# VHH binders against Sushi domain-containing protein 2 (SUSD2), part 4

Target 1, 195 residues: Sushi domain-containing protein 2 (SUSD2), of Homo sapiens (Human) (q9ugt4r445to639)
Amino acid sequence: RLASAFGDPHFVTFDGTNFTFNGRGEYVLLEAALTDLRVQARAQPGTMSNGTETRGTGLTAVAVQEGNSDVVEVRLANRTGGLEVLLNQEVLSFTEQSWMDLKGMFLSVAAGDRVSIMLASGAGLEVSVQGPFLSVSVLLPEKFLTHTHGLLGTLNNDPTDDFTLHSGRVLPPGTSPQELFLFGANWTVHNASSL

## First folded at step 3 (VHH; framework vhh_7mjh_2)

Design c7 (from m9c with W100F)
Fold by ESMFold2-Fast, scan of step 3:
Structure c7 (fold): chain B 195 residues (1-195), chain A 122 residues (1-122)
Amino acid sequence: as target 1 above (195 residues)
Amino acid sequence: EVQLVESGGGLVQPGGSLRLSCAASGFTFSSYAMSWVRQAPGKGLEWIGRIYSGGSESYNPSLKSLVTISRDNSKNTLYLQMNSLRAEDTATYYCARHPFGYSYGLEYFDLWGQGTTVTVSS
């Protein structure tokens, strides 16, 4: 089951709900206690080719960890575009290699700056560059059914509860832009839990 | 040729230290997770520990305090540092490569070295 976040940033949940949230900061895209899977993203104004900031925000970094695995962050490279990958906060080089077998995950980099991560659970991430922002896709195997929380929704084949707050309270379908902003803000990463 | 060659084995006194090396060739060493495995005379294979492409380590809990695994990707070399050696550490030591796309926690190997013998005796 696929969920994605791209552009300014448009989100598609695992149950197919579409929404837009222009946040500034770090947010929980996905938490799953089943495997202690955490996917977090940073949303910021983009930098245009002339050096000015964009009006809206988009994803500029995404980080993932499952259980006691290595921590991988994929972020936009400064100025020249492209992606850079950090392993436990250290920048990796892919000059001599296109893949790495890391603790708890497999990582590969394709030409054109596309990064793929496959976790031990079978969960996967694909990250690519889309204009001044990242495009992020998350794939979850069926065993995660009923075990997800965060901006990418509650995977349970019921889209009506996709706007579930950290408290467990559900915002109804047809949520206003103001209420969607509150939903997004509710999934802010606090410093102590940041990847 | 795709191969692993261990070295550094020999006779060592109880309480001594020894460092084993494993030279990798014919493949992109830096991409792979690597392990050390030993076999004492008349016994089965015992996994010692592994080191992932990025340097993260995982050990057999019974051996964790006695060994350290490291790697030098610029030299395509894997190391096993052993301290406080005991007679029961007498074994043939193998380095081994985990398969492409290895899953966390699996102890599957698709390439083995020929082994190097360590004898701990007075």
Scores: ipSAE 0.261, ipTM 0.693, lowest interface PAE 3.5, mean pLDDT 82

Design c8 (from m9c with G101S)
Fold by ESMFold2-Fast, scan of step 3:
Structure c8 (fold): chain B 195 residues (1-195), chain A 122 residues (1-122)
Amino acid sequence: as target 1 above (195 residues)
Amino acid sequence: EVQLVESGGGLVQPGGSLRLSCAASGFTFSSYAMSWVRQAPGKGLEWIGRIYSGGSESYNPSLKSLVTISRDNSKNTLYLQMNSLRAEDTATYYCARHPWSYSYGLEYFDLWGQGTTVTVSS
């Protein structure tokens, strides 16, 4: 099952719910207790090729860790428009290599500014550049059914509960833009849990 | 030519320390997770530990307190530091490369060195 986040930023949950959340800060895209999988993203105004700041926000960084794996962050490179990869907060170079076998994950970089991460559980991430922002896709195998939380929704084949808050409260279908912003804000990353 | 070459083996006294090296060539060493494996005379293969391309380590719990694995990607070299050596540590020591795979085990190595012999004796 695939979920995605792209653009300004538009989200598609694992159960197929579409929504837009124009936040500023760091947010939980996905938490899955099954394997202690955490995917977090930073949303902020982008920088256009001419140096101007965008009016809206989008994803500019995404970080992932599963259990006791290495921590990988993929972010927009400062002033270049390409991708930069950090391993446990250290910037990686891909001049001599296009892939790495890391603790708990496999990482691959393609010439088209695309980063692919496959985790030991079989969960996968694909990160690419879309204009001034990141495009992020997350693939989860069937064993994650009923074990997901965050902005990408509750994977349970029932889209009506995709807007589940950290408290367990579910926002109804037809949620207003104000309530949808509250859903997004509810999944803010706190300092102690930041990757 | 894709190869791994171990060095640093030899005779060492009980209680001593020894560092083994493994020189990699013919492939992008920095991309791969690497392991050390040993085989005592008349015994099966025993996995010692693994180091991932980024430097994270995992060890056989039975050996964790006795060994340290490290790597220098700029030199394409893998190391095994052994301390408090005992007679039962006498073995041929191999470095081995893991294939790109989410399932890593002893049987999933796709490249082996020729081995270096360590003898712990008085």
Scores: ipSAE 0.204, ipTM 0.658, lowest interface PAE 4.0, mean pLDDT 81

Design c9 (from m9c with G101A)
Fold by ESMFold2-Fast, scan of step 3:
Structure c9 (fold): chain B 195 residues (1-195), chain A 122 residues (1-122)
Amino acid sequence: as target 1 above (195 residues)
Amino acid sequence: EVQLVESGGGLVQPGGSLRLSCAASGFTFSSYAMSWVRQAPGKGLEWIGRIYSGGSESYNPSLKSLVTISRDNSKNTLYLQMNSLRAEDTATYYCARHPWAYSYGLEYFDLWGQGTTVTVSS
């Protein structure tokens, strides 16, 4: 099952719910206690080629860790365009290599500034550049059914509970834009848990 | 040619230390996770430990207090530092390369060196 986040940022949950959340800060895209999988993203205004900030926000960085694996962050290169990859907070060079077999994950970089990560659980992450923002896709194998939380929703074949807050409270479908903003804000990453 | 060549084996007294090297050639060494594996005479293979492309390490719990694995990507070389050697550590030591993709659930190797023999005896 595929979920994605792209553009302004538009989100598509694992159960197919579509929504937009223009956050500013760091947010939990996905957490799954089954494997201690964590996927976090930063949302901020984009920077156009002329140096002007966009009016809306989008994803500019995404970080992932599963259990005691290495920590990988993929972000927009500051003002240079393209992608930058950090391994345990150290910037990686791909001049000598296009892929790396890391602890708990396989990472590869393809032409066109695309980064692919496959985790030991079989979960996958694909990151690419889309205008001034990142496009992020997450693929989960079936064993994650009923084990996901975060902005990308609760994977259980029931889209009605995709807007589940950290507390476990569910916002019903058709919730107001104001309440949807509260849903997004509820999944803010706090400093102590930031990747 | 894609190959791994171990060196540094020999005779060492109990309680001694030894550092083994594994020279890699013919492939992008820095991309791969690498392991050390040993085989005592007449016994099966015993996994010692692994170092990932990024430098993170994992070890066989029964051996981790005795060994340290490191790598120098600029020299395409893998190392195994062994301390407090015992007679039971007498074995042929192999370096081995992990597959180009993470193997879920079962670890195996797609390239092996020729091995270097370590004998611990007084």
Scores: ipSAE 0.243, ipTM 0.677, lowest interface PAE 3.6, mean pLDDT 81

Design t10 (from m9c with Y108S L111Y)
Fold by ESMFold2-Fast, scan of step 3:
Structure t10 (fold): chain B 195 residues (1-195), chain A 122 residues (1-122)
Amino acid sequence: as target 1 above (195 residues)
Amino acid sequence: EVQLVESGGGLVQPGGSLRLSCAASGFTFSSYAMSWVRQAPGKGLEWIGRIYSGGSESYNPSLKSLVTISRDNSKNTLYLQMNSLRAEDTATYYCARHPWGYSYGLESFDYWGQGTTVTVSS
């Protein structure tokens, strides 16, 4: 099962719900207690190659950890507009290797600014650059059915509960733009759980 | 040609310390997780610990307080520091390379060194 976030940012949940949330800050894309999987993203105005700021927001960084694994962050580079990869908050260099065997995950960097992460559970992330923002895809194996929460929804083959708040309250289908903003804001990263 | 060459073994007194080295060549050492494994005379293989490409470490719980694994990617070298050595630590010590992907059993390691012998005796 695939979920995605890209552009201004547009989201597609694991059960196929589409929505747009133009936030500013750090948000939980995915939490899964089954393996203590956490995927968090930063949304902010983009910076064009000429140094100007965009009017809309999009994803500029994504970070992942599963259980006691290493922490990997993939972000837009401040200078070049390509990708930087950080391992436990230290920038990695890929001049002599295209992949790394990390604690609890495998990391691969492909030509064209694409980063792939495979986690011990079989969960996977793909991160690439699209204009001034990141494009992020998350793939979950079937064992995660009924075990996901966050902006990418509740994976349970039922899209009607994809807008589930941190409290467990479900917003109904046909939610207004104002309520979608509240759904997004509800999944803001708390200090104690920040990657 | 992938090669792993251990060195630093020898005779050491009980309570002493010893540092083993493993020189790697023929592959991009910095990408791979590496392990230390030992075999006492007449016994099976015992996994000591692993160091991932990023420097994170995992140890056999029974050995964690006695050993430290480190690596120097600029020299393509893996290290095993051992302290408070006892007669029970007498063994041949091997370094080994992990294959790509999630295969962490000893039987799945794709390259092994020839080993270096450590004898703890008065």
Scores: ipSAE 0.213, ipTM 0.671, lowest interface PAE 3.8, mean pLDDT 82

Design t14 (from m9c with G105P)
Fold by ESMFold2-Fast, scan of step 3:
Structure t14 (fold): chain B 195 residues (1-195), chain A 122 residues (1-122)
Amino acid sequence: as target 1 above (195 residues)
Amino acid sequence: EVQLVESGGGLVQPGGSLRLSCAASGFTFSSYAMSWVRQAPGKGLEWIGRIYSGGSESYNPSLKSLVTISRDNSKNTLYLQMNSLRAEDTATYYCARHPWGYSYPLEYFDLWGQGTTVTVSS
């Protein structure tokens, strides 16, 4: 199952729910206790080449760790640059290599504009640049059914509970933009758990 | 030519230390996870530990307190530091490369060095 986050940022959950959340900060895209998988993203206003800040927000960084794996962050390098990859907070160079076998994950870079990560569980991430923001896709194998939480929803073939808060409380379907902002804000990353 | 060449083996006294080197050539060394494996005379292969492309390490729990694996990507070289050597550490030591796309805790290797012999004797 595929879930995505792109643009302003627009989210598509694993069960197909669409919503927009203009957050400012760091948020849990996905957490799954099954494998201790954590995917976190930073949302902030974009900056154009002329220095103008965008009115909306978008994803500018995404970080992933599964269990005791290495921690990989993919972020926008600069306003005019492509993607930058960090391994345990240190910037990686892909001048002489297009892929790396990291602890608990396989990482590959295509022409500097697309990063693919495959985790030991079979979970995968694809990160690319879309305008001033990142486009992120997460692919989960079937074993994650009923084991996901976060902005990308509860993968259980039931979209009505995709707006599940960290407490386990479910917001009703047909939520307004104000209520969607509450859902998004509820998945804010706290400093102690930040990747 | 895609190859791994170990060096640094030899005779060492019990309680001594040795540092083995493995020179890689013909491939992008920095991309691969690398392991050290040993084989005592007449016995099977024993995995010592691995170092991933980014420098993270994993060890055989039975050996973790005795060894350290490191790599120098600028020299395409893998190292094994061994301390407090015992007669039971007498073996041929091999460096080995994990296949591309390897992210699982499996002892799979697609390239081996020739081996370097370490003898621990008084």
Scores: ipSAE 0.339, ipTM 0.738, lowest interface PAE 2.9, mean pLDDT 82

Design t15 (from m9c with G105D)
Fold by ESMFold2-Fast, scan of step 3:
Structure t15 (fold): chain B 195 residues (1-195), chain A 122 residues (1-122)
Amino acid sequence: as target 1 above (195 residues)
Amino acid sequence: EVQLVESGGGLVQPGGSLRLSCAASGFTFSSYAMSWVRQAPGKGLEWIGRIYSGGSESYNPSLKSLVTISRDNSKNTLYLQMNSLRAEDTATYYCARHPWGYSYDLEYFDLWGQGTTVTVSS
C-alpha cells in the first residue's frame, strides 16, 4: 500500500483519500506502533533559485526511524540543488558509494536526486526533488493493516476514518477544508518527539 | 578478488587484551554492515557483534562488556577490540559481511574470512 505527499503539499493516504494541507512546521506523516515506525516531515515555504520564497508551502525535509534503528533525514540542499542525507544528524557523503546498510534500514541514492530507504519491516520510502519541494512516497506491506496513524491515514481499506486525530477521534466523511486544516495541525510534531 | 582477511590473533594471558583486524578488498566496504563471529574448539559459531555502514553497533549481550567493534572505511578495515580475556575466549575469530537485505542468520552471511586464532592461556 502506497501513500504520498508532494507539491503544495498534496497528500494521498494509504486508502486513497486525497487532500491538501498548507502547514508550516513539522508533522507526523506516519506512526505505526506495530514496529515503532515514525515518519515525520517538515513543511515550509520553498526558496526559488533567485532567493525568493514561494507563496505556498511544501515538504523540505523528511525523517524516519523504526524501533531502535538509525535515524535518517533527507532534506533539500541549499544552493547545491539536490538532496542532503543525514544519519543521526550528521551529513553523509555519497562520493564513494551509492548505498549504505544502516542499522534497521538500507539506503540508496540514485543520480543525486532520489533517495530510497527500505526498513527492516519491509516498509519503504522514496524521496525525490520536485521543483522547490520534496516528493515523498511511503510503501507499507500488508502486515501494517490496522496499525497506522498520521497524515497518511489509517490503513484499513476504509477511507472514512483517514482523518483520525492523535486522540483517536475521527473527523466525519465530508470534512470541510477548514476542518482538514485542523486535522493537519493536530499531527504537529512537538520538540520532545522530533526526529 | 572479493575477500576478507583477519589478523592480530595469537597467544594472550588471562586478563589481557587483543585487537583483531579484518582487511576487506574487492567490494565497496563502506556500504556493508559487518560482523565478528567466533568458534571455540569443538563448539558452534557464536555471533559477537556487528557494525553498520554508518558506525552504529549491536552486540551479543553476553559479550558486550568484553568487546568493542569499530571500522575505518578509508582503510577498508574492520576491528575487534577485546579486553579482560578469559580461557573460554579461546577461539577462531572470523569477520563476515552481511548480504544486501535483512538476513541476520549466520548461514546467510555472504562472505567470510579464513579466521584468526586467539589462545588465552597462562
Scores: ipSAE 0.237, ipTM 0.667, lowest interface PAE 3.8, mean pLDDT 80

Design t16 (from m9c with E107D L111Y)
Fold by ESMFold2-Fast, scan of step 3:
Structure t16 (fold): chain B 195 residues (1-195), chain A 122 residues (1-122)
Amino acid sequence: as target 1 above (195 residues)
Amino acid sequence: EVQLVESGGGLVQPGGSLRLSCAASGFTFSSYAMSWVRQAPGKGLEWIGRIYSGGSESYNPSLKSLVTISRDNSKNTLYLQMNSLRAEDTATYYCARHPWGYSYGLDYFDYWGQGTTVTVSS
């Protein structure tokens, strides 16, 4: 099952719920205890070509780790406007290679503007650039049913519980923009758990 | 043409140390996960350990205190450092490459070197 985050940022959960959350900081997109899968993203104002900041926020970095795998971060490159890939906090070069077999994940770069990550569980990420922000897609195989938490929702074929807080409390359908902001803020990454 | 060439084998005294090298050519070495595998006379293949393209390592639990695997991507070379060698470490040591996409589903080897022999004897 596919979930995505793009633009201002617009989110589409694994169960198909659409929402917008303009946060500033680092947030949990996905946690799955089944494989200890963690996907985290940074949201911040974009920088337009004329040097001005956007009024809204979008994703500028995404990081992933599953179990004791390597840690990969994909982010917008300040100087080039393209993507940078970091492996365990070190910037990677793709001058002589377009892919890498890392611990617990396979990493591939296509045409310099798209990064694909396949995890040992079969989970996958695709990251590309859209304007001043990242577009992120996450694909989960069926074994993750009932095992997901975070901004991309609770994958269980029931969209009514997609706005589940870290405490387990569920915000009802028809949640207001103010309450939706609280949902997003509740999934903030703390320093100790940051990738 | 993919080639893996091991070197550094020889006679070593019990308790001694030895470093094996594997020179890789014909492919983008830095992209691939690599392993060391050994075969003692009259016995089956025994996996020693692997190093992923990013430098992370995994070892056979029975051998982790004896060995360290490293790689130098600028030289396309894989290394196996062995310490506190015992007579039972006498074997032919092979360098082996994991196939493309190994880390997301395939757990085998697609290319092997010819091997280098290590004999532990007094």
Scores: ipSAE 0.421, ipTM 0.789, lowest interface PAE 2.2, mean pLDDT 83

